# VHH binders against q84jc2: the designs that were tried, part 235

Target 1, 232 residues: q84jc2
Amino acid sequence: MSKMRNLVEEKFLEFYESWVIQLELYLHQLLIAHNNNTMSETELRHLISKLTTHHKAYYTAKWAAIREDVLAFFGSVWLNPLENACSWLTGWKPSMVFRMVDRLRKSRVVLVEAQVKKLEELRVKTKFDEQKIEREMERYQVAMADRKMVELARLGCHVGGESVMVVEAAVRGLSMGLEKMVKAADCVRLKTLKGILDILTPPQCVEFLAAAATFQVQLRRWGNRRHYVTHS
Key: E = the ipSAE of ESMFold2; O = the ipSAE of OpenDDE; V2 = 0.75 times the mean of E and O plus 0.25 times the DockQ between their complexes.

## First folded at step 15 (VHH)

Design lg2 (framework vhh_8fcz_2; at its last look DockQ between E and O 0.75; V2 from the best seeds 0.76)
Fold by OpenDDE, look of step 15:
Structure lg2 (fold): chain B 232 residues (1-232), chain A 126 residues (1-126)
Amino acid sequence: as target 1 above (232 residues)
Amino acid sequence: QVQLVESGGGLVQPGGSLRLSCAASGFTFSDHAMSWVRQPPGKGLEWVSGISGSGGQTTYADSVEGRFTIIRDNDKKMVYLQMTSLKTEDTAVYYCARFPYSELWEYLTTGSFDYEGQGTQVTVSS
């Protein structure tokens, strides 16, 4: 069944498709830079800045869209099932990036002890923040699983007339809570990303960003391929 | 088998223009973003320009922004690089690059990427 898309979903889908395409182009730059030892620090920093700006643009768009319809992001019609399956609160799980760093460390990235220590500290902090958000989410879910949610569910089955206002109010309340959670999660993502980039050298940042972009691109492509195979 | 064949290079004076061409085969052309990269004498490879699979998005290195234009023809499976206002520092072997999605991790981890093309020499000299 073709999921009915609302306006927010359609707009964000268009945005995201464009955004991912641009990410691929940046990936090409990153991959070339990755193997270019002649690039200056200034050049590397500039490339990093372009990527960070690109990511910031995503969150800017996301937050604008969330303001309109946060629920759209809990279905994320612009993502394939694989991408959705890998999502945590409408995005990548912050702690996952440390596994990526670990993988890079096993390959070409050599970290000094001080960097390793800082990364570990950041990892611990990130995990803590994730857990905090999860606890808040649980609390929120419990709180919502009260009379209001029951009422909402009941009304959802019999939505009409005077009940519409009540349902709308309930949905608004739910949405507000979810929006808070998503924003909190995004903050952790952004903090984590910034933290990693602050710890890594410019060349290492390029490698990290390349890895991240590769992961995103591959995840999308693999997911799309599987989706088409199963539905063809 | 994937093949990329670059052409159009040559000797040109500063301020001159060249148009590079890349003929692609062996893969679904429209599904892949394409880039031009170059290797100046004694330097490493540097990214020059990129174009999305559909051709709807393009990017350029700062050093060539406003002077170079990347275009693709998906029907002909061609990528072009129109170079104008050429400078001596643009002297390099130019390669058309496809980054196969299946090999991205390998490239990232090993640093080994097989550029399928022979490249085309661009020399800007007075």
Scores: ipSAE 0.868, ipTM 0.955, lowest interface PAE 0.5, mean pLDDT 90
Fold by ESMFold2, look of step 15:
Structure lg2 (fold): chain B 232 residues (1-232), chain A 126 residues (1-126)
Amino acid sequence: as target 1 above (232 residues)
Amino acid sequence: QVQLVESGGGLVQPGGSLRLSCAASGFTFSDHAMSWVRQPPGKGLEWVSGISGSGGQTTYADSVEGRFTIIRDNDKKMVYLQMTSLKTEDTAVYYCARFPYSELWEYLTTGSFDYEGQGTQVTVSS
C-alpha cells in the first residue's frame, strides 16, 4: 500500500538494473575469453578497458546521486537484502577483494615473485586506507551524537525559525560528512581495483574480472531467488 | 536438456551478408542472456555478441561492431545474428550460447567451456 522510495532512489534503481544487466553481458564475454589462449594482448586490453569503463560509469552515476541523497545508498532499494548485508560503506570492502585474488592463485593463476610482492604492498596499503576511513567514521559518529544532544537542548529552549536553522545545519553537516566518507571509500575501491589490474597480466586481469563479476551476479541472483543454502 | 541448434551459415564473398539463426529449447528462454561465439580455424572460441533476456541490451566485440546485429524473438525462442560487410577474418564456426547462471562457478573454476550446439560454418572467401 505505501511507497517510500524517493526520486533519487527511483532514478538510481533504473540505472542500476540496466548496469548490472550489461555487466552480465560483459561477464559472458569474459568467460569465453578466459578459455581462449589465442587472444592477442591488444584484444585482451580492449576487453579489460570495457570492464573498467563500465565500472567508472557506475561511480560517475553514484557520485551524482549521493550529492542529492547519500542516505539512499545505506540500505539501497536497488539491492536485495543479501547484497545490502554484504556492504561496507555502500559497497564492497576493498581489503576483501584480495581473498578473490588468493582463490585464483590456488586454481588458475600463477604469479611471479615481483607480482606477489606488489600485491602484498597493495594489500597493506588498502588495509591502511580502510582503517583510516573506519577511524574517521568513528569520530564522526561521536560528533553526530553530540550534535543530536545540542539539537534536543536547543529545541527545548525555544520554538520557531531559529530551531529550524539549527536542525537544517545539523542535517546538512551529517549529509556532507557521510558523502565525503562514501567518496573516500569509493576512491579506495577504485585505487585497489586499478592497482590489482596494473599488477596482473592481461590474461590474469580477465580471470580476476570474471571472478569479481561472477560473485556479484551470483549474489544478486541467489539473493533474489533465495537459493543461499543450495549455492553456498 | 538444453538444446541450441545453429543454422544459416554458408560460403559468401567479402562484403556479403548472412543471417544466422539459433533455435533454443529445454530452458526458459527469456530468462537467459544469449551470446554468439565463434571458432576461427586454428584458434580458440571468440565471443562475438550478447543480448539480454528481454532483448533490451546488446554488446558486441570490437571486430564486429557496426557490421553485426544480434536479435532475439522470445515468442519463437530464437536468437539471430545478422552479419553484413563480411570479411575473410569472419570465417569461423559460429555457435550460440546461453548465459550459464547455474554453471557460473563451474566455468570460473574448471576453466572448461563446452558449447551446446554443433555450430554453423561461415566461410568468407573470394
Scores: ipSAE 0.648, ipTM 0.873, lowest interface PAE 1.5, mean pLDDT 83
ESMFold2 (binder alone), look of step 15: mean pLDDT 84; pTM 0.865

Design lg20 (framework vhh_8fcz_2; at its last look DockQ between E and O 0.82; V2 from the best seeds 0.00; counts 0 for: pae E 2.2 > 2, SAP .675 > .668)
Fold by ESMFold2, look of step 15:
Structure lg20 (fold): chain B 232 residues (1-232), chain A 126 residues (1-126)
Amino acid sequence: as target 1 above (232 residues)
Amino acid sequence: QVQLVESGGGLVQPGGSLRLSCAASGFTFSDHAMSWVRQPPGKGLEWVSGITGSGGQTTYADSVEGRFTIIRDNDKKMVYLQMTSLKTEDTAVYYCARFPYSELWEYLTSGSFDYEGQGTQVTVSS
C-alpha cells in the first residue's frame, strides 16, 4: 500500500489538491452570491468566468499530463471496469452533471419552460456523445487485452529486434488511442458544462456552480478521510 | 459553539489604512478556509477576501485587489484584513466567516446563510 506510483500521476495529484483548495475559496464566494442576491449581473458574469477559467485550468493540466503518460490516469483499478462495463475514461460520466440541474428544479430557483426544453435537448445530446465514446471504448478494450498478451510474451523471452519493435509500436498506438479517448470524454464534459451555463441565467449559473463545487470539495474531503482511515 | 469576534474598525480618512482582526474559537481553525465579507449601508452582504486553511492561497474581490491583504495566524486562531488606500465605498460593517464544511449542503438547500459574529464598523469619510 506504500507503493510508489509514477511521477506523472504524483505531479497531477499535487496539482489537483491545490486546485480543489482554490475551489473552496471560489465556493465560499458562490455561496454568498447564491444566498444574498447582492451582485449585479456584470459581477455575477465575472464570478462565473472565474469558475469557468478555473475549470479550464484543470483540463489544461490534465491534458498535459495525459500527453506524458495516459496510463497513469487509469491506475490499478481501471482493468475491472474496462472489462465488465465501459468505465468512464478517468472521470465522472458527463451526464452526471444533470443531477445538479435536477437539484435546481428542487430549489427555490425557477426554470422557465424554454430553459427546461433546452436542458433536456442538451441531456439527450450528451448521452448520444457518451454512447459514441462507449462504442469506441469497447473496441479499445479488445486492443488492450491483446496488448497484455503481447507484453506477457515479451516478459517471457525476447525474440528478435523486429518483434520488440512491433510490440512497442502497438503499445504506443494503444496509448495514443487512449489519450484521444480521454480527451474526447473531457470535451463532452466541457461542452455540456458550457451548454448548461449558456441556458441558465447568471443567478442560476451561480447556484449550479455552487452545487457542483460543493460535491467536488466534499468528495476531496471524503477521499482524504478514507485514505487516512484505510492506512494502518 | 462557533465563535467569531471581529474588531479593529473605526473612522478613517479616504486613502487611510486600517487593520481588522477576527478571533476564532469553537472549531478546528486550521482546517477551515476563512473569508471577510462586508455589508455596506442599505445593501446586502458582499464577499471581500478569502484565505485557505493553511494560508497558502488567497483571493480578493476585484474592488479590493491590490489594496487589501488577508492574513491568518493559525497558532493564535486569528484572521486579519489589512486595508490600505481606503475609499468611501469601503464603508461597511465587516464580518469574518468560516467556510462551512459541516453545513455546506444545508446552506445550498435551505437558502439560509448566517454569520456568527457581530461585525466591526469601518467608516471612511473626511
Scores: ipSAE 0.529, ipTM 0.829, lowest interface PAE 2.2, mean pLDDT 78
Fold by OpenDDE, look of step 15:
Structure lg20 (fold): chain B 232 residues (1-232), chain A 126 residues (1-126)
Amino acid sequence: as target 1 above (232 residues)
Amino acid sequence: QVQLVESGGGLVQPGGSLRLSCAASGFTFSDHAMSWVRQPPGKGLEWVSGITGSGGQTTYADSVEGRFTIIRDNDKKMVYLQMTSLKTEDTAVYYCARFPYSELWEYLTSGSFDYEGQGTQVTVSS
């Protein structure tokens, strides 16, 4: 069954498609930089900056869209089932990036002890923040499973019998809570990303960003091969 | 087998123009983003420009932005680089590069660059 898309979904889908395409081009640059190892620090930093700016653009767009309809992101129609399955609160799970770093360490990236220590500290902090958000989400879910939620469900079952205003108010309340959670999660993502980039050298940052972009691109490609995604 | 054949290089004066061509074969051309990279004398490879598989989006290095234009013809399996306002700093061997979608992880781990072309020499000199 083709999912009905609202305006927010349609707009964001278009944005995301464009954004991912641009990400691929950046990834190519990253891969070339990764292979070359002769780029100047200035050049590497510039490339890193371009990528970070690109990611910032995503969140800017996301937050604008969330303000309009946060629910659109809990079942993102612009993502394939695999991408959705790998999502945590409408995005990548922050702690996952440390596994990526670990993988890089087993390959080409050599970290000094001080970096390892800092990364571990960041990992712990990130995990803590994730757990905190999860606890808040649980609390939110419990709180919502109260009279208001029951009322909402009841109203949903009684088409035309209950005040549309009450339903709308309830949905708004729910949406506001979800928006807070999503924003909190995004903050953790951004903090984590920044933290990692601050710890790594420019060449290492390039490798990390390449790995991250690769993961995103491959996840999408693999998912699309397994599941046809209609973007029309 | 992936094949990339670059052409169009030559000697040009500063301020001049050249158009590079790359003939691609051995893969589904339209499914792959393409890039131009160059290797200046005594320097490593640097990325110059990229274009998506559909040709809908392009990117450029800051050093060539506004002077170079990348375009592709998917029917002919060609990618082009129109270079204008050439500078001495643009002197390099230019390579066409395919985005290695299926080999991304291998690329990251092995460090092997996926360009098989011989490149084309561009020399900008007065």
Scores: ipSAE 0.306, ipTM 0.723, lowest interface PAE 1.6, mean pLDDT 87
ESMFold2 (binder alone), look of step 15: mean pLDDT 83; pTM 0.857

Design lg21 (framework vhh_8fcz_2; at its last look DockQ between E and O 0.93; V2 from the best seeds 0.79)
Fold by OpenDDE, look of step 15:
Structure lg21 (fold): chain B 232 residues (1-232), chain A 126 residues (1-126)
Amino acid sequence: as target 1 above (232 residues)
Amino acid sequence: QVQLVESGGGLVQPGGSLRLSCAASGFTFSDHAMSWVRQPPGKGLEWVSGIAGSGGQTTYADSVEGRFTIIRDNDKKMVYLQMTSLKTEDTAVYYCARFPYSELWEYLTSGSFDYEGQGTQVTVSS
């Protein structure tokens, strides 16, 4: 079933496709850098900066799109089902990155005690922030599941001229709340990412970013393959 | 079997130009981003340039930006690196690189890059 895409979805889809392609190119750089012990700290930092800028660009675009239609991001058409299944409030779950760090620690990344401590502190904070957002989401859902929502649903079935305004107002209200939550979640993501990068050395940052990019690229490709197999 | 065959290297004077070619086979070429990497004498592997599977997006290392151009021909399964204004620092063995998606984690964790090609020597010297 070809989902009808609105303009926001179409635009963001194009953006995201391009963005992911660029991410893959950066991944190549990261992977090579990962094995290059001759790269200077300055060079590594520059590469890290490129990646961080790339990620910032994503959120800039996302936030612009969300202002137009936040609902488009709940059921993102530009993501495959696997990607969507792994999403938390329209993106990656912040606490997930710590598992990635843990995996890296089991391989080539050696963290000093001070780093481990800081990461743990960050983990706790991140989880706390996630929970806070989740609680707010629950509160929001409960609040919406009140008489107004019932009325909205009712009106949705019998939309007349006067009812359209009411429905629109209700949808706007809902959207505003969702937008706030998405932004909050994104803030946690950005803070978490920044926190990790601040704790890690430049070489470790490169490894982390490579891992993250790898995960994202593979998730997309695996998800796409499965989707095509299932629907072909 | 995946094969990458680089060619076009040689000896050139500073300021000169070379065009490297990479012939690819054994995989769906258009579905993979391709990169050029190089290994200067006594140094580690350095990323040079990359191009998306579609050929629409390219990226370059700062050291080669404005001097090198990466292009691909998906019909011919070729990747090219046009090098201009060559410098002595560009002296290296150049490799065409594909990063298999299925092996990305292995590469990341093992740190071993399997060069699928023999590379081509570029020497810039007066």
Scores: ipSAE 0.871, ipTM 0.955, lowest interface PAE 0.5, mean pLDDT 90
Fold by ESMFold2, look of step 15:
Structure lg21 (fold): chain B 232 residues (1-232), chain A 126 residues (1-126)
Amino acid sequence: as target 1 above (232 residues)
Amino acid sequence: QVQLVESGGGLVQPGGSLRLSCAASGFTFSDHAMSWVRQPPGKGLEWVSGIAGSGGQTTYADSVEGRFTIIRDNDKKMVYLQMTSLKTEDTAVYYCARFPYSELWEYLTSGSFDYEGQGTQVTVSS
C-alpha cells in the first residue's frame, strides 16, 4: 500500500515545497500592495512580473520533470489529498479561474465594459481549449485499451523476449502521449493567465494575483490541517 | 492575545546602519511567515521584506535588496531587520506583520491592513 518515491518525485517535492513557500511570501507583498494607492504603475508592473516569473518557473521545473516521469504528476506526493482532488490534468482547471475574477467583481474590482467583453471572449476560448484537451484524453484512453487488446493477442503467440519489447514500447508510447497532453493543458493554463493579466489594469492584476495566491495557500493549509494525524 | 512589539528605531545618518527587533507572542510563531512593512511620511504602507516560518526563505522589496537582511529566531520568537546603507527614503515607521491563514480572504476583501504592533520610527537625515 505504501509506495516508493522515485528520484523525480523526491526532487519535485523539494522544489514544490520551496516554490509554494515563496508564493506565500509574494502573497504578503501582494496584500500590502493592493492597499497602497501611492505605488507607481512601474512598481506595480514589476511586482506583477515577479509573480508571472514565479509561475513560469513552476512550469519550467514541471516540464523538465515530466520528461522523466509524467505519471508522478497524477496523484502527486507533494500535494495533499484535497489539492489532488481539485486537479485537472495535473493542475488547476483553466476555466475555473474566471470564477475568481467574478468574485473580485462582486467585492472590490470594477471592470469597464471593454474588459468584461474581452474576459468573456477569453473565457469562451479557454473552455473550448479545455474541451479539446478532454476529448484528446478520451482518445488516448481508448487507444490505450485498444493497444492492450492487440498486445494481449500478440503475447499469446510470442516468445518472451519479443513480447517484453512490445509491451515496453507500448508503455513508452503512452507515456509520451500523456506528456504531450499535460504540456498542452499547461499551455492553456499559461495562455489563460497571460490573457487575464493583459486585460486587467496593473492594480486589478495585483488584486487577481493576490486572490489566486490566497486560494492556493488556503487550500494547502486547510487540506494539511484536515489530514494531519500525529498520534503523539 | 496576539502581540507584536517592534523596537530598535532611531535617528541615523545616511549610509548608517540600524537593527530592528520584533518580539512576538500569543500565537504559534514558527507556523507563520513574517514580514516587515513600513509607512513613509504621507505615503501608504510599503512591504519591505518577508521570511518563511522556518527561516529558510526570504524575499525583499527591490528598494532594499542587498541593504537589508531579515532574520528570525523561532526559539526566542523574534524577527529582526538588519538595515545598512540607509537612505533618507528609508525614513518610515516600521511594523512587523503576520497574515493569519484563516483571515487571508478578509484581508484581501476588506481593503485595510490591521497593525498588531505600534511600530518603531526610523529617521534617516543629516
Scores: ipSAE 0.604, ipTM 0.859, lowest interface PAE 1.8, mean pLDDT 83
ESMFold2 (binder alone), look of step 15: mean pLDDT 84; pTM 0.857

Design lg22 (framework vhh_8fcz_2; at its last look DockQ between E and O 0.78; V2 from the best seeds 0.00; counts 0 for: pae E 3.0 > 2)
Fold by OpenDDE, look of step 15:
Structure lg22 (fold): chain B 232 residues (1-232), chain A 126 residues (1-126)
Amino acid sequence: as target 1 above (232 residues)
Amino acid sequence: QVQLVESGGGLVQPGGSLRLSCAASGFTFSDHAMSWVRQPPGKGLEWVSGISGSGGQTTYADSVEGRFTIIRDNDKKMVYLQMTSLKTEDTAVYYCARFPYSELWEYWTSGSFDYEGQGTQVTVSS
C-alpha cells in the first residue's frame, strides 16, 4: 500500500536519497584510504572531516524538518522496513556503535589499553544517556495516556468547530514533546560519534566510519531488494 | 565474473589532457557507484574520483578537483575520466574501481577492494 506523504516527508525523502548516495561515494574514499594505508595523517583527517561534515548536514536537515513535522520521522516513509526496524527514536541507537567497534577490534583494529578504557567509559555514559531518554519517553507516554489522550481520541472521532482547535493544540503539545526527545537522542548520537572519533586514531577513524557507512548503505540496499519502496 | 578494463592512458606533457575509459562487465552496472583510483610510482593507491550509479553525483579528490571530470554511460557500461591540466604528480597507473557490495564480508575479513583491472599508465612528463 502506498503511504500518504506530506510535503515534509517528500522533501526529506529527496534529501535522504541524495545524502545516502553521497555517503556511498565517501565510502569509496574511505575504503581506498584504509585498504592501502598510504595516506598521510593530514589527508586522513581531511577525509574524516568531510564525513563528519556530511553527517552534520544530515542532522541539520533533520532538525529543520522535525521543526515542521516531527511526526513524519516516526513513520519515516523514506526508509524501508529493515531500516525502520533498526531505528531507535528516529535514528540509530547510540550504543550500537560500540558493538561495531567491538567487531572491528576482533578483526582489523588494534586498540591500546588507554583507548579501550576510554571507549568503555564512553559506552557507560552513552548507555546512561540512552536510558535517561527512554525514561523520559516512558514518562511522556504515561502522561499522554491520560485524560488528555482520551479527550484527543474522543475529539478525533468527532471533530468539528471548536473541537478542531482543541485537537490541534493537543497535537502541537504532543509534537513539541516528541521533538524535544528526538533532539535529545540526536545529541546523544552526535556526542557518541564525536567521542569515538576522539578516541580513535585517524586510521582507526577511517575504519570505523567505513564500517558505519557500509552498514548504512547495505542496510538500505538489502532492505530495498526485499521490500520495494515507492519514492514517488 | 566482474571485469574492469581500463584504457586511454599514455604520455602527455604537463598541461595536456587525456581521457581514460573503463569498460565494465559482470555486474549490474547502474546499481554501483564507480571510482577511479591511481597508484603513483613508489606510492600506494589513492582515490581520485567517484560517480554515483545514476551518474547524478560526482566527487573528486582535492588534488584533481577542477581538472578532472568523471562521467559514466550506463547503456554502454562505461566510466570515463577526462583529465585536463595534467601535472607531473598525476603520473600513475589508473584503475577503475567498483564497490564490492556482494563481497563486503570478504572485504572486512581480507581487506581487499575490487579493482581487478590491469590499469592504464598515465605519464606526465616534459
Scores: ipSAE 0.657, ipTM 0.870, lowest interface PAE 0.7, mean pLDDT 88
Fold by ESMFold2, look of step 15:
Structure lg22 (fold): chain B 232 residues (1-232), chain A 126 residues (1-126)
Amino acid sequence: as target 1 above (232 residues)
Amino acid sequence: QVQLVESGGGLVQPGGSLRLSCAASGFTFSDHAMSWVRQPPGKGLEWVSGISGSGGQTTYADSVEGRFTIIRDNDKKMVYLQMTSLKTEDTAVYYCARFPYSELWEYWTSGSFDYEGQGTQVTVSS
């Protein structure tokens, strides 16, 4: 490891490894529930609650960690390169979750007209919120570029420690903005997840949560395999 | 060839104890989470307990928590379910199940539960 991990990265790596393992165990429960046509609505809602509580625990830990070091969540040491490549502002892209809902509708989930209408309304709102965050992120990136242009002009004039102070202030400003963006993105993720689960029936929620956990677990499995192509 | 072989079932009285065993072969055992599932008479499969690949994390269905303990031995490729305070509601065929090795989407569309053995019957009656 050529990178020196800070304390935030070390703590969150340990947390995340445990969290993903627990997600796999919950996925096993979801798969069994999917096959059990005798489970009561109360039992299904309890399982759904376990999953939502597990996701809330992730964000609770994440928000504590980004308060200390938001930059650790861009190119995270607890994720493999494939997982990092799929990240949008430190997590899954909210609008893309509706592709998973669409896939379920093709195979296992029958939605009534009222559900379809509510899901389309949520999809549009989610995309709108997502685009608003992307525009704000672009604004910060432009502001950082403009500050660097000023600093380059000042370095050409051989100003002493003032150049370091200007760059340091710009980096602090970016870090504060990034924390705000990450939390805003996480709020969209949580609102989207809750919105979907509120629209779906308990059996449909189980299938959705299983699909979401499957994608996350499979992405981790695929990205952790570092083998030459094998022809068999 | 993946194999899971359950054993240790039998007839017990309410309040009794029983230990189920599962011998695994044909895959890298420590890489996979394992579960116990059961099928009560006339019902579908019910998840009972799960254990991470390392054995460091366990979970239990509410109905068995505090009564059942799942344990694994990665050197011997074994999973166990220690059952105590048994109730008539625990009567079922118990299966050891590997977390699916194949693509999980294919599992869903096929409607089968992957990589489970023949099961072992547990009967709790007075």
Scores: ipSAE 0.449, ipTM 0.790, lowest interface PAE 3.0, mean pLDDT 82
ESMFold2 (binder alone), look of step 15: mean pLDDT 83; pTM 0.856

Design lg23 (framework vhh_8fcz_2; at its last look DockQ between E and O 0.83; V2 from the best seeds 0.72)
Fold by ESMFold2, look of step 15:
Structure lg23 (fold): chain B 232 residues (1-232), chain A 126 residues (1-126)
Amino acid sequence: as target 1 above (232 residues)
Amino acid sequence: QVQLVESGGGLVQPGGSLRLSCAASGFTFSDHAMSWVRQPPGKGLEWVSGISGSGGQTTYADSVEGRFTIIRDNDKKMVYLQMTSLKTEDTAVYYCARFPYSELWEYFTSGSFDYEGQGTQVTVSS
């Protein structure tokens, strides 16, 4: 029940706060852009590139941090409880992003039949990839339970430094396996995002990115201002 | 009540410089990211530059990168846009804009709301 942060958590907290602030600046740009019908395709593509680069920077930093401490990303200190409750394997659930696309179709964008067909194909593939990862995570959880029992048995074997070495190796193996699963989930997230942006036109991509960033900023605002009471 | 008052525009020759000012009131200034946006003749609003609430992060449109600098003074509740190497393409009405945290979904869904300020005209011509 400690609020103490290790070095990885503190470094990533600083990174994430800065990253979200930059996302807000890009969101302001997106909000202006999605109402401007005189922007060139070149200008729109460059704005889209800024957002995709910003998202890639997040995963670059995350994957470096995961190599040091993957468990920091389960119940993260840089997210409020509402944001953490919405997490699937340390991030947004890829299949849920299509609800945002559906909402945009009802209010802001018109998709041609070819785009609709490709989006449905991507939705199905994304769900399939999610289910594959969930099955692999289930197998991993069984293996974790078995390793816990081995760890407990080895704590009962008092052969000095050898017992410590075996426990350390088991913990390292567990962390490496979990890191692999988190990266697999992140790859589905990135593939899904890229797939959506490839199907949409540049103006539609700006609409989607604006909606996604709006949701992320609003979720953070709601969770941070829920019933938090400051004590003086 | 939120108020944003822009000033500092004028007529300048290509290659010249201007400094725009924006005085803010009616909200906790340091908690809000701020942007400059502009409307060139006959075109829609385009985003120029943005600055975080603390002032530690800035972002610029490609067309102005390296020529314009956004600055804020949280004690005086001011945002500035230092413009150099001005081009005829920079001719526009310039507005100061607050990031719309409290109206974010309305701003997104219904389109742009009217900004509080009157804007300031910048004209770059020989």
Scores: ipSAE 0.611, ipTM 0.868, lowest interface PAE 1.8, mean pLDDT 83
Fold by OpenDDE, look of step 15:
Structure lg23 (fold): chain B 232 residues (1-232), chain A 126 residues (1-126)
Amino acid sequence: as target 1 above (232 residues)
Amino acid sequence: QVQLVESGGGLVQPGGSLRLSCAASGFTFSDHAMSWVRQPPGKGLEWVSGISGSGGQTTYADSVEGRFTIIRDNDKKMVYLQMTSLKTEDTAVYYCARFPYSELWEYFTSGSFDYEGQGTQVTVSS
């Protein structure tokens, strides 16, 4: 049975589908640029800017959506199971991008010592920020797993019986907390991405962005194929 | 086997128009975004335009924006590039490009770009 989708889910699904399609088109550009060392720095920077703008658009849409229903993002119906399995707090795990950079370093990307140092510093910082968020999440979960949550659960089981207002208030409180955490996570993602792009040269940025886009596109395609095979 | 056959190139004066065609076979056409790329004389390969699998989204390089139009016919497995207001700098061999999604990572890591087609020469000259 297809999960019942609310309006937020439907809207965001439509957005995301379009967004990913556009990402694929950008990927074509990135791949061509990656294989062509004749592009000027200006051209590369422009391409990078297009991609960064595209990513910013995603978060703009996401943040608008989470304001309406943050819970929709904890069961992201627009993602396939594989994509969801790779998600951390409703998105990619920030520290994962460093593994991608490491892979690139082992292949085509040559980093100077200064870049390596800066990347390591950024990695440490990113890890710290991730852990901080995780700790906050744990704190939040513990705090919610108290009498209030028990009461909420109890009330939820008695649809129409006890104070709908109390339930709504509790849900709102929970949602607000989750929204804060999601935003915090997104901030770490954005900071990490910016940090990496600031460290890398324009050609390296193109390679990185191409790799990232490739990963996202492939993850979605592979996941979709598997999902259709298992559910057809 | 994937095949891309470009056609429609030729000699045209500045300000003129050409329509390039690409016949595709050997893969599920509608599942793949398609691009036009070109290689000017003495220069590297540059991206020109792209179109999504459904044809619902298109993108253009700044240098051709407003002058070129990419269209696809999924029933015929064709991609077209309508070029207008051609400039001398548009002179290049034009290729229709498909990126094999299953091999994208390998493609990316190998650094090898394999042209499936022979391309079509576009020469803009007075």
Scores: ipSAE 0.741, ipTM 0.892, lowest interface PAE 0.6, mean pLDDT 88
ESMFold2 (binder alone), look of step 15: mean pLDDT 84; pTM 0.859

